# VHH binders against Protein FAM237B (FAM237B), part 16

Target 1, 88 residues: Protein FAM237B (FAM237B), of Homo sapiens (Human) (a0a1b0gvd1)
Amino acid sequence: DFEFQKGVLASISPGITKDIDLQCWKACSLTLIDLKELKIEHNVDAFWNFMLFLQKSQRPGHYNVFLNIAQDFWDMYVDCLLSRSHGM
Below, E stands for the ipSAE of ESMFold2; O stands for the ipSAE of OpenDDE; V2 stands for 0.75 times the mean of E and O plus 0.25 times the DockQ between their complexes.

## First folded at step 16 (VHH; framework vhh_7yz9_2)

Design w4 (from w1 with T106E; at its last look DockQ between E and O 0.73; V2 from the best seeds 0.58)
Fold by ESMFold2, look of step 16:
Structure w4 (fold): chain B 88 residues (1-88), chain A 121 residues (1-121)
Amino acid sequence: as target 1 above (88 residues)
Amino acid sequence: QWQLVESGGGLVQAGGSLRLSCTASGFTFSRYRMGWYRQTAGNEREWVAFIYTSGTTTYADSVKGRFTISRDNAKNTVYLQMNSLKPEDTAVYYCAAKTYVLGSVESYDYWGQGTPVTVSS
């Protein structure tokens, strides 16, 4: 569920809900499962359920991991977005 | 003011190794994806490797298995270990710090001055 996925990041960046490129979103989510060797199912919903778990965890180390992976995701996502368009 | 200073470049024979370093100041190093690019005369800069804030690494196909990127956030330093060097690796290597503001396309991109690497036959 894409609305659920966007909601995970919305609390730390409200602008995330604007004009999302679904191809880049899916590709970057799956890529991070592979690169981080996460022990979850290889699908986009599984990635964002994992992110939600980290975000809601009361262990302070988990929230820091959430923030780092969120930044990694966003960096990859924007690179993907710009590679599909030339200026906007 | 921000600064990125590369070191470790030089002349090396094919099959040899070099380790590049890049030390940062003037920005919060741990919040930036760090990377290496390289450039030969008359060509655009070519991406070589990134290490992301979570420690995730990515590599260009041409260097996979030969180059290793790493970072030490306590020293504000990113490294590129280059093994099994080939003449085609000859280039000026640039350190970069790149991040996008979460939720936007606003970017902060910092670049070093470059360190030359020459690999001889």
Scores: ipSAE 0.620, ipTM 0.819, lowest interface PAE 0.8, mean pLDDT 89
Fold by OpenDDE, look of step 16:
Structure w4 (fold): chain B 88 residues (1-88), chain A 121 residues (1-121)
Amino acid sequence: as target 1 above (88 residues)
Amino acid sequence: QWQLVESGGGLVQAGGSLRLSCTASGFTFSRYRMGWYRQTAGNEREWVAFIYTSGTTTYADSVKGRFTISRDNAKNTVYLQMNSLKPEDTAVYYCAAKTYVLGSVESYDYWGQGTPVTVSS
């Protein structure tokens, strides 16, 4: 459910309403699971459920973790978009 | 007035090590993804390693296991530890800072002047 996933990020950036490149979105989600060694299922839904959990958590520090991962995701996602656009 | 200044380049024999440093000023270092690129004459600049704002790192396949990127936000410095250097690692190495606006492809980018690395056989 990409609408749900977009919704998670939309809270910090309303501009995330444009069409998603599904390939880059999925790839970056999965890559971050590995790079950050997240203890979740290795699938895109699990990643964004985890992100939602962090976003909504009242535990100190979780929101900052959410923001950091969100920024990393977006950076990677855009890099992926641009790489594909250049045939990389 | 932003600035990125690389240092640590030089001549080294194959199998040797170098540690590059890049010191930033004039912008909020901690908000930027930092990266190292390299370029040889006549070729396009290629990425080598990135370290994101959260500290997550990624490497080009050609340097995985040999290079390590790290950052010290307190010193506004990003490092590239290069071990087991090969002649094919010879290039000018550039430091770059980038941050994308969330929800946009727009970015703020800064580049250093580059530091040469020569690996002899």
Scores: ipSAE 0.445, ipTM 0.782, lowest interface PAE 0.7, mean pLDDT 92
ESMFold2 (binder alone), look of step 16: mean pLDDT 80; pTM 0.808

Design w5 (from v5 with S31R V101T; at its last look DockQ between E and O 0.54; V2 from the best seeds 0.00; counts 0 for: pae E 4.4 > 2)
Fold by OpenDDE, look of step 16:
Structure w5 (fold): chain B 88 residues (1-88), chain A 121 residues (1-121)
Amino acid sequence: as target 1 above (88 residues)
Amino acid sequence: QWQLVESGGGLVQAGGSLRLSCTASGFTFSRYRMGWYRQTAGNEREWVAWIYTGGTTTYADSVKGRFTISRDNAKNTVYLQMNSLKPEDTAVYYCAAKVYTLGSVTSYDYWGQGTPVTVSS
């Protein structure tokens, strides 16, 4: 559910209301699972459920982890969009 | 005006270590992905590492396990810790900031002047 996933990022990126490039969205989600060695299932839904968990967690530090991952995701996502637009 | 200033390069023996620094000014450092490239005379500039705004890191296969990129946003500085250096690591190392321009749907890297690293056998 991309609307749900967009909702997770809406607080940090107003631009998320734009249409999502599904390929870039999925690729970046999975890439972050690997790069950050997240102990979750290797699928897009698991990633965003994890993100939601961090966002809503009351544990100290979890929100900062959420923000960091969200920033990285957006960075990668924008890069992916631009690369694709250039035929790369 | 954007500025990236590298430092820390020099001569080192194979197996040795160096730590490069890149200090940024003229832009909001914490909002940009930072990285390192390297280049030898007559060759194309080679990507070495990225550190994303949130701290995730990626490396070229040739440096994985030996190099570590990090950043200190409070100091507007990105670092490259280079361990287990090899002669093939000899190059001019350039600091880079990844710049996105969504309006024009373009991206580019902003470069520093570079710092030379020489690894002797």
Scores: ipSAE 0.759, ipTM 0.884, lowest interface PAE 0.6, mean pLDDT 92
Fold by ESMFold2, look of step 16:
Structure w5 (fold): chain B 88 residues (1-88), chain A 121 residues (1-121)
Amino acid sequence: as target 1 above (88 residues)
Amino acid sequence: QWQLVESGGGLVQAGGSLRLSCTASGFTFSRYRMGWYRQTAGNEREWVAWIYTGGTTTYADSVKGRFTISRDNAKNTVYLQMNSLKPEDTAVYYCAAKVYTLGSVTSYDYWGQGTPVTVSS
């Protein structure tokens, strides 16, 4: 499941596949469900299945929504990594 | 060269409102999380709010429900609407951009010069 999740995001950020922090990955996935008020099950697999749906959709606008969520995910993920490097 | 310019600060009575603006130049504004910090004399800067590239917002507990952050990517501008102001909100307010490289763990903040806000009793 994790490899498929990385594959979804790697299409816009090839570096995403390096040295993934699973705690930050899970936390950011779940947080985005809440912050964007997504109407999906509250778990990591549901989030990334939704992302895959948006990425592969042929409907106008879905790919743009995918890109916006992916950008926010990466921003939050990097912040999480940095806070773990500086925190206890 | 990257530049952030804040405006809209001033003197206001407790319970009043102010709207701060921050205009960005020299970078692709829409690619970055934008936010606000504030600082009182002798203290470290305190985070106030972030707005992410897709419009998601987060707030410090002390301002939640009273402050609203927004952005206008076409104008390269981020706003902070401050309602129900309290004397404890008195500070210099700084606009910030969180900058990172995709596929990397490196990030840093850019800051404006600040706009002073004074809330009187």
Scores: ipSAE 0.141, ipTM 0.519, lowest interface PAE 4.4, mean pLDDT 81
ESMFold2 (binder alone), look of step 16: mean pLDDT 80; pTM 0.795

## First folded at step 17 (VHH; framework vhh_7yz9_2)

Design x1 (from w1 with A96T; at its last look DockQ between E and O 0.78; V2 from the best seeds 0.52)
Fold by ESMFold2, look of step 17:
Structure x1 (fold): chain B 88 residues (1-88), chain A 121 residues (1-121)
Amino acid sequence: as target 1 above (88 residues)
Amino acid sequence: QWQLVESGGGLVQAGGSLRLSCTASGFTFSRYRMGWYRQTAGNEREWVAFIYTSGTTTYADSVKGRFTISRDNAKNTVYLQMNSLKPEDTAVYYCTAKTYVLGSVTSYDYWGQGTPVTVSS
């Protein structure tokens, strides 16, 4: 499950880090479902299936939505990662 | 040279309201999530709110329902509407523009000088 989730972002940027914090990854995925009110099941696999759908869609604008959500996710994820590494 | 200039801070009674503004220049405002942090004496800066490039907003639990962040990309300005203020909201409030390069921890972080807010009983 997690390997395909990472793979969704790997095609976008050569800088994807390999040592992903699983707790931050899961938390940020679920948080974005809530904050953007996505009409999908509330679980991490559903979020990344939705992201993959947007990434592979041929409809105009879906790729732009994918990139937008990916950037939001990454910003949240890195904040989470850095906040946990300092206080632990 | 980039700038973030805060305004709207000051002294206000408990239960009152303030609206903070932060105007940006020298970078492409619409490409950055914008946010507010605050700092009290003897503590690290605390996240208050972010508004992301997509318009998504996030809030610290301590301010949810009382504070509202918004942005106007045409004016390069982010706002923090602070309602139902409490003495514990007393802090220096900092405007920030923050983003990470996708796939990296490399960051672009711009910070204002801060605007003090004092909430009295």
Scores: ipSAE 0.496, ipTM 0.791, lowest interface PAE 0.9, mean pLDDT 88
Fold by OpenDDE, look of step 17:
Structure x1 (fold): chain B 88 residues (1-88), chain A 121 residues (1-121)
Amino acid sequence: as target 1 above (88 residues)
Amino acid sequence: QWQLVESGGGLVQAGGSLRLSCTASGFTFSRYRMGWYRQTAGNEREWVAFIYTSGTTTYADSVKGRFTISRDNAKNTVYLQMNSLKPEDTAVYYCTAKTYVLGSVTSYDYWGQGTPVTVSS
């Protein structure tokens, strides 16, 4: 569910509610699973379920991990978006 | 006052190694994605490697397995370890810093002046 995925980030940035490029969104989600060697199923839903888990976790350090991954995701996503817009 | 200063460029033989450094000042280094681009005369600047704020790294296909990007936030420095260098790696290498505002396409960008790398055959 894409609205669910947007909701995970919307809690820290209301600007996420704008139109999303689905191709970049999915690609970056999957790429981060590999780059960060996340021990989850290799699909977009699993990534965002994991992100939600970290966000809601009461364990020390999990929220910081969530924020770090969220920032990396956004950086990658915008790079993807802008690259496509410029025909790259 | 924001500044990126590259160093470590020079002449090296094919198969050799070189380590580039880029030292930042004037901004909060740890909050920025750091990266390296390279450019040859008459060509567009191409990305080489990125290291995100969390330490996650990504590489262009042409340098995977040969180049390693790393960062030391305590020293405000990003590095590019270049191994198994090839003549086609010859270029001016530029350090860059970028951060996006979460939820926005607004970004803050910084560039160095570049350091030349020449790989002879």
Scores: ipSAE 0.374, ipTM 0.719, lowest interface PAE 0.9, mean pLDDT 91
ESMFold2 (binder alone), look of step 17: mean pLDDT 82; pTM 0.821

Design x2 (from w1 with A96V; at its last look DockQ between E and O 0.81; V2 from the best seeds 0.57)
Fold by OpenDDE, look of step 17:
Structure x2 (fold): chain B 88 residues (1-88), chain A 121 residues (1-121)
Amino acid sequence: as target 1 above (88 residues)
Amino acid sequence: QWQLVESGGGLVQAGGSLRLSCTASGFTFSRYRMGWYRQTAGNEREWVAFIYTSGTTTYADSVKGRFTISRDNAKNTVYLQMNSLKPEDTAVYYCVAKTYVLGSVTSYDYWGQGTPVTVSS
């Protein structure tokens, strides 16, 4: 569910509610699973379920990990958007 | 007062190695994605590598397997280990701090002055 995925980030940044490029969103989600060697199923839903888990976790350090991954995701996502917009 | 200072550039033979450093000051280093670009005369600046705040790394296809980007947040320094250098790697290498505001396409970008790398055949 894409609205669910957006909601995970919208909790920390309301600006996420704007129109999303699905191709970049999915690609970056999957890429981060590999680059960070996350021990989850290799699909977009699994990534955002994992992100939600970290966000809601009461374990020390998990929220910082969430914020860190969220920033990485957003940086990659915007780079993807801009590259596509410029025909790259 | 934001500043990035590159170092480590120079002349090296093909097949050789070189390690670039970039030291940041005036901002919270750990909050920024750090990267390296390179530029030759008459050409656009080319992306080389990024290391994100999480430590995740990405590379241009032309340098994968040869270059390694890393960071030391305690030293406010990002590194580029360059192995198996080729003449086509000759360029001025620029350090950059770049991050987008979450939920926005607005970014904060800070550049170094560059360090030259020359790879002779």
Scores: ipSAE 0.542, ipTM 0.818, lowest interface PAE 0.7, mean pLDDT 92
Fold by ESMFold2, look of step 17:
Structure x2 (fold): chain B 88 residues (1-88), chain A 121 residues (1-121)
Amino acid sequence: as target 1 above (88 residues)
Amino acid sequence: QWQLVESGGGLVQAGGSLRLSCTASGFTFSRYRMGWYRQTAGNEREWVAFIYTSGTTTYADSVKGRFTISRDNAKNTVYLQMNSLKPEDTAVYYCVAKTYVLGSVTSYDYWGQGTPVTVSS
């Protein structure tokens, strides 16, 4: 669910859930599945389940992969937010 | 202090190619997505391409299939290979290092000085 999805990032940025744009959130989640060619179901919950797996994994390097994907997601998400707020 | 140094711009015939380079210093290059914007006179800068910290690439529709962005973290360098150039690609091209603080819209942005590209018809 969406609260679960937001919770995955909240451990590294507790204020992250304020004023979330669901359209941008979904679009960026799905886009990253495609761009990183992740071998998971093509849906938003699957993406965030994968992110949680990386975050909690004991395998060396998985947490760094989690952080990189999280930062990439956030960068794409904010670009999406700002592009939607530039109405002229 | 931080620095982005661009090179590779110039004058080229339509249908030709150019390769832009941008070398970074003074910040942790591998933690920033790197990208290129371009600007024609009197217009706002427009996005061209980004390469993310993971290596994932994204492109504006107008350049897909013609431009390729890549990065070499060991050399702190990002490249833009521009093929099949059109007069419409004429612009000043800016290298950018850009990231947002997780959970906010606050950004860390570093911009190059711009390198002019002119594509003659």
Scores: ipSAE 0.428, ipTM 0.749, lowest interface PAE 1.5, mean pLDDT 87
ESMFold2 (binder alone), look of step 17: mean pLDDT 80; pTM 0.805

Design x3 (from w1 with G35A; at its last look DockQ between E and O 0.61; V2 from the best seeds 0.47)
Fold by ESMFold2, look of step 17:
Structure x3 (fold): chain B 88 residues (1-88), chain A 121 residues (1-121)
Amino acid sequence: as target 1 above (88 residues)
Amino acid sequence: QWQLVESGGGLVQAGGSLRLSCTASGFTFSRYRMAWYRQTAGNEREWVAFIYTSGTTTYADSVKGRFTISRDNAKNTVYLQMNSLKPEDTAVYYCAAKTYVLGSVTSYDYWGQGTPVTVSS
């Protein structure tokens, strides 16, 4: 489940096996569904299934969309981690 | 090489407005979240606003409701619309491009040279 989600990003960032904050991970996944207006169920598994679809797609441009969303996810996730350490 | 160039700073009366611009070159602008920071003499640089590549924006409490950050990826430019300016907004404003390495908390940062803003009472 979570191992699947980490696996989606592992091919472009092998170091992602570090200590993961599940609350920030889930919150950022759900937020991106809304911000990107994705036509999928509003849950974390649906988001990562969509990310896998983009990653494996042969359609032009899907891999670039995958990379863009992955970077936004990580930036949001790290900001979430930093906010929790300072009581926000 | 890489460059961030701020513009639009100047002198304005309290209650007025300014629009700052920051134009990027030498890196893939669309892959970076953009930020504005500000600094007064003798103090640490203070965060003002972020905008993610997704379009999500966040603001410091002191500017929320008065400032708006936006970006135009086609022009490699980030903006800060500053309304209802107060004397305490007087500072040098810096543009930054920031992203984190996937799988770590290590960031890559590019910084501009700053554009001064003076708000007179």
Scores: ipSAE 0.450, ipTM 0.742, lowest interface PAE 1.3, mean pLDDT 86
Fold by OpenDDE, look of step 17:
Structure x3 (fold): chain B 88 residues (1-88), chain A 121 residues (1-121)
Amino acid sequence: as target 1 above (88 residues)
Amino acid sequence: QWQLVESGGGLVQAGGSLRLSCTASGFTFSRYRMAWYRQTAGNEREWVAFIYTSGTTTYADSVKGRFTISRDNAKNTVYLQMNSLKPEDTAVYYCAAKTYVLGSVTSYDYWGQGTPVTVSS
């Protein structure tokens, strides 16, 4: 559910509701699973379920982890978006 | 009032090691993706390594296995450990900070003045 995935980030930034490049979104989600060595299933839904878990967790430090991953994701996503727009 | 100051550059023999440092001031260091780039005269600046806010790292293929990027948020410093240096690694190395505003394509970018690295045969 792509709308669900957008909703996870939309809670911290309403600008996320804008049109999204699905290819970049999926690619960056999967890439972060590997780069962060996340112990989750290797699919986009699992990544965003994990992100939601961190966001809603009451454990100290989890929200900061969520924010860090969210920022990393957005940085990667925009880089992907811009590279695609330039034919790279 | 932001500033990035690189240090650690110099002359080293092939096969040697060098550690670069970049100290940031004037902005919230922990919120920025940090990167090292390098440039030789007459060529475009090329990406070397990224370290994201979460500590995730990525490297250009030409330096994988030899270079390590790391960061110390308490010291507002990003490092580049350079091992097994080659003459083709000779360049001016630049530190950069970048972050995109969440939900936007707007970015804030900062660059250092660079530190020269020369690897002799």
Scores: ipSAE 0.400, ipTM 0.761, lowest interface PAE 0.8, mean pLDDT 91
ESMFold2 (binder alone), look of step 17: mean pLDDT 82; pTM 0.825

Design x4 (from u1 with T99V Y108H; at its last look DockQ between E and O 0.17; V2 from the best seeds 0.00; counts 0 for: SAP .723 > .668, placed apart)
Fold by ESMFold2, look of step 17:
Structure x4 (fold): chain B 88 residues (1-88), chain A 121 residues (1-121)
Amino acid sequence: as target 1 above (88 residues)
Amino acid sequence: QWQLVESGGGLVQAGGSLRLSCTASGFTFSRYRMGWYRQTAGNEREWVAFIYTGGTTTYADSVKGRFTISRDNAKNTVYLQMNSLKPEDTAVYYCAAKVYVLGSVTSHDYWGQGTPVTVSS
């Protein structure tokens, strides 16, 4: 499951897999379901299946939605990572 | 063109309170993590508090329980309520918006001009 999840973002940023904190990854995935009010099952795999759908969709606007959610995810993830380790 | 403008700084007695404001323009405010930093002469800026798009807040240990960060997305404004002020809180306070490059810890930082706060005995 996790290799699939990392693969979704790797197409935008191929180096993303190094030093991943799984706790922050899971927490941020679930939090974004709530914050973005996504109409999906509340679990990490559902979030990343939805992200993959948006990424591969040929419908206008879906790729922009994907990029926006990916940016929010990454900002939250990095803050989680740094906050847990360094108190930032 | 982006802009962050702080206000609300000044001189206050120890034990007093101040509320800082920071108004943003030129970007989609609601999609940025916002924060406050402070700096004394000759030192690096230190973080004080962050507030994320969903309202999660984090604080430096030195200000926990005394300072409260909040945001009003409709007004593109972030606030720092500073209570029980101490002389060591004397600094220039900077508002910041921070976004990370995807896949990296490299960030794009946007900074205000700063608002001075002086806490006297």
Scores: ipSAE 0.297, ipTM 0.690, lowest interface PAE 1.7, mean pLDDT 84
Fold by OpenDDE, look of step 17:
Structure x4 (fold): chain B 88 residues (1-88), chain A 121 residues (1-121)
Amino acid sequence: as target 1 above (88 residues)
Amino acid sequence: QWQLVESGGGLVQAGGSLRLSCTASGFTFSRYRMGWYRQTAGNEREWVAFIYTGGTTTYADSVKGRFTISRDNAKNTVYLQMNSLKPEDTAVYYCAAKVYVLGSVTSHDYWGQGTPVTVSS
């Protein structure tokens, strides 16, 4: 559910309200699971469930982890969009 | 507004180590991707390593396990620690920054002048 996933990032990225590129969105989600060595199932839904968990967690440090991953996701996602727009 | 200055290049023997530095002058609150490219004469520039705003790092397959990209925000500097260097790592290394406009898909690219790295066999 992309609307759900977009909702997770909406608080930190107003630009997420625009139409998303499905390919870039999925690719970046999966890539971050590997790059961050997240101990979750390797699928897009698991990534965003994990992100939601961190965002809503009351445990110290979890929100910072959420922000960290969310920032990287947005940067990677935009980078993907730009690359595709240039035919790369 | 960013200006990138590289340093740390030079001659090193195979198996040796070298540390490149890229210092950014100017300041912005935008998100960014910073990293290193390398280029040899007659070949296309290839990406080596990136570090994103949140600290995520990624590496080209050819340097995984040998190179480490890191940053010191206090010094506005990105580093490339190069270990177990090989002759095929010989190239001019360029620091690059892609700065994303907040709330947009627009970006700006900045490049350093390059620093040469020569690995002798």
Scores: ipSAE 0.460, ipTM 0.771, lowest interface PAE 0.9, mean pLDDT 90
ESMFold2 (binder alone), look of step 17: mean pLDDT 79; pTM 0.792

Design x5 (from w4 with Y32N T99V; at its last look DockQ between E and O 0.14; V2 from the best seeds 0.00; counts 0 for: pae E 3.8 > 2, grease 24.4 > 24.2, SAP .676 > .668, placed apart)
Fold by OpenDDE, look of step 17:
Structure x5 (fold): chain B 88 residues (1-88), chain A 121 residues (1-121)
Amino acid sequence: as target 1 above (88 residues)
Amino acid sequence: QWQLVESGGGLVQAGGSLRLSCTASGFTFSRNRMGWYRQTAGNEREWVAFIYTSGTTTYADSVKGRFTISRDNAKNTVYLQMNSLKPEDTAVYYCAAKVYVLGSVESYDYWGQGTPVTVSS
């Protein structure tokens, strides 16, 4: 669910309330699974379920991991949007 | 008011190593991506390596395992350690910063003037 995924990231980035580019969103999600070497299933839903898990976890360090990945996602997502808008 | 100053370029033999530096000055926004690009005459500029604000790094396939990007926040400097250099790595290397506006999709790009790297066979 796309709105659910937006909700996860909305806690750290108010800009996520804008219309989402689905292609960039999916691409960045999958890229981060590999880039961060996440031990999860290689699909968008698994990524955001994992993000939710980290965000809600009470274990020390998990929230910091969440913030780390979320920050990278947003940066990559913005890069994707800008590249597409320029025809790149 | 951001300015990027590169250094470390030069001539090196194949198989050798070189370390590029890029020092940023000016106002720093909340989030930025630092990276290196390279360009040869008559060709488009291609990305080489990025380091995100979190410290996450990514590399072009052509340099994976050989190049390492890092940064020193205290010195406001990003580095590109280039090992096992090949003649095809010969190019002008450019430092770049993409500064993100917090909570926005807006960004600002800043570039260095470039530092030449020549790898002889």
Scores: ipSAE 0.220, ipTM 0.615, lowest interface PAE 1.9, mean pLDDT 89
Fold by ESMFold2, look of step 17:
Structure x5 (fold): chain B 88 residues (1-88), chain A 121 residues (1-121)
Amino acid sequence: as target 1 above (88 residues)
Amino acid sequence: QWQLVESGGGLVQAGGSLRLSCTASGFTFSRNRMGWYRQTAGNEREWVAFIYTSGTTTYADSVKGRFTISRDNAKNTVYLQMNSLKPEDTAVYYCAAKVYVLGSVESYDYWGQGTPVTVSS
């Protein structure tokens, strides 16, 4: 399940899945459902199923939406990692 | 296109206060680490304050206790409240958004044009 989630981003950057912080990963996934007002169930699996759909869609606009959301996710995720170290 | 616009700079006497604003269009700072930098003539930009998406803040030693960074997610705006200003705070202040390379901790800064602040003795 989590392997599936990592796979969605790994197709863009194959090294992405090392040393994952699950707390930050889950929090950022759920937060993006709210920020982007996605019409999906409020859970992590639903978010990544939606991301996979956008990624694999043949419609050009969907891939751009995928990339925008992926960039937002990654920015939030790295920020989450860094903020935990600065809070020490 | 993404754009950062600073405002609130100006002339102020030492000991005074200013509040800088930075409004983002095309993205929100709640999804990016936002920050303020400043630059004096002939020098490189130096960081002043960061606010992380978690709300955690950090400050350069030279401004701790005098400056406060904050955010308003609904307005896509980050603020820098500058109190007890000193002549050494004179600089052009830049708002920045940190963008990470997807899958990496490598980053780039996206900058506004800057807002000048002059503190007279």
Scores: ipSAE 0.157, ipTM 0.592, lowest interface PAE 3.8, mean pLDDT 82
ESMFold2 (binder alone), look of step 17: mean pLDDT 80; pTM 0.795

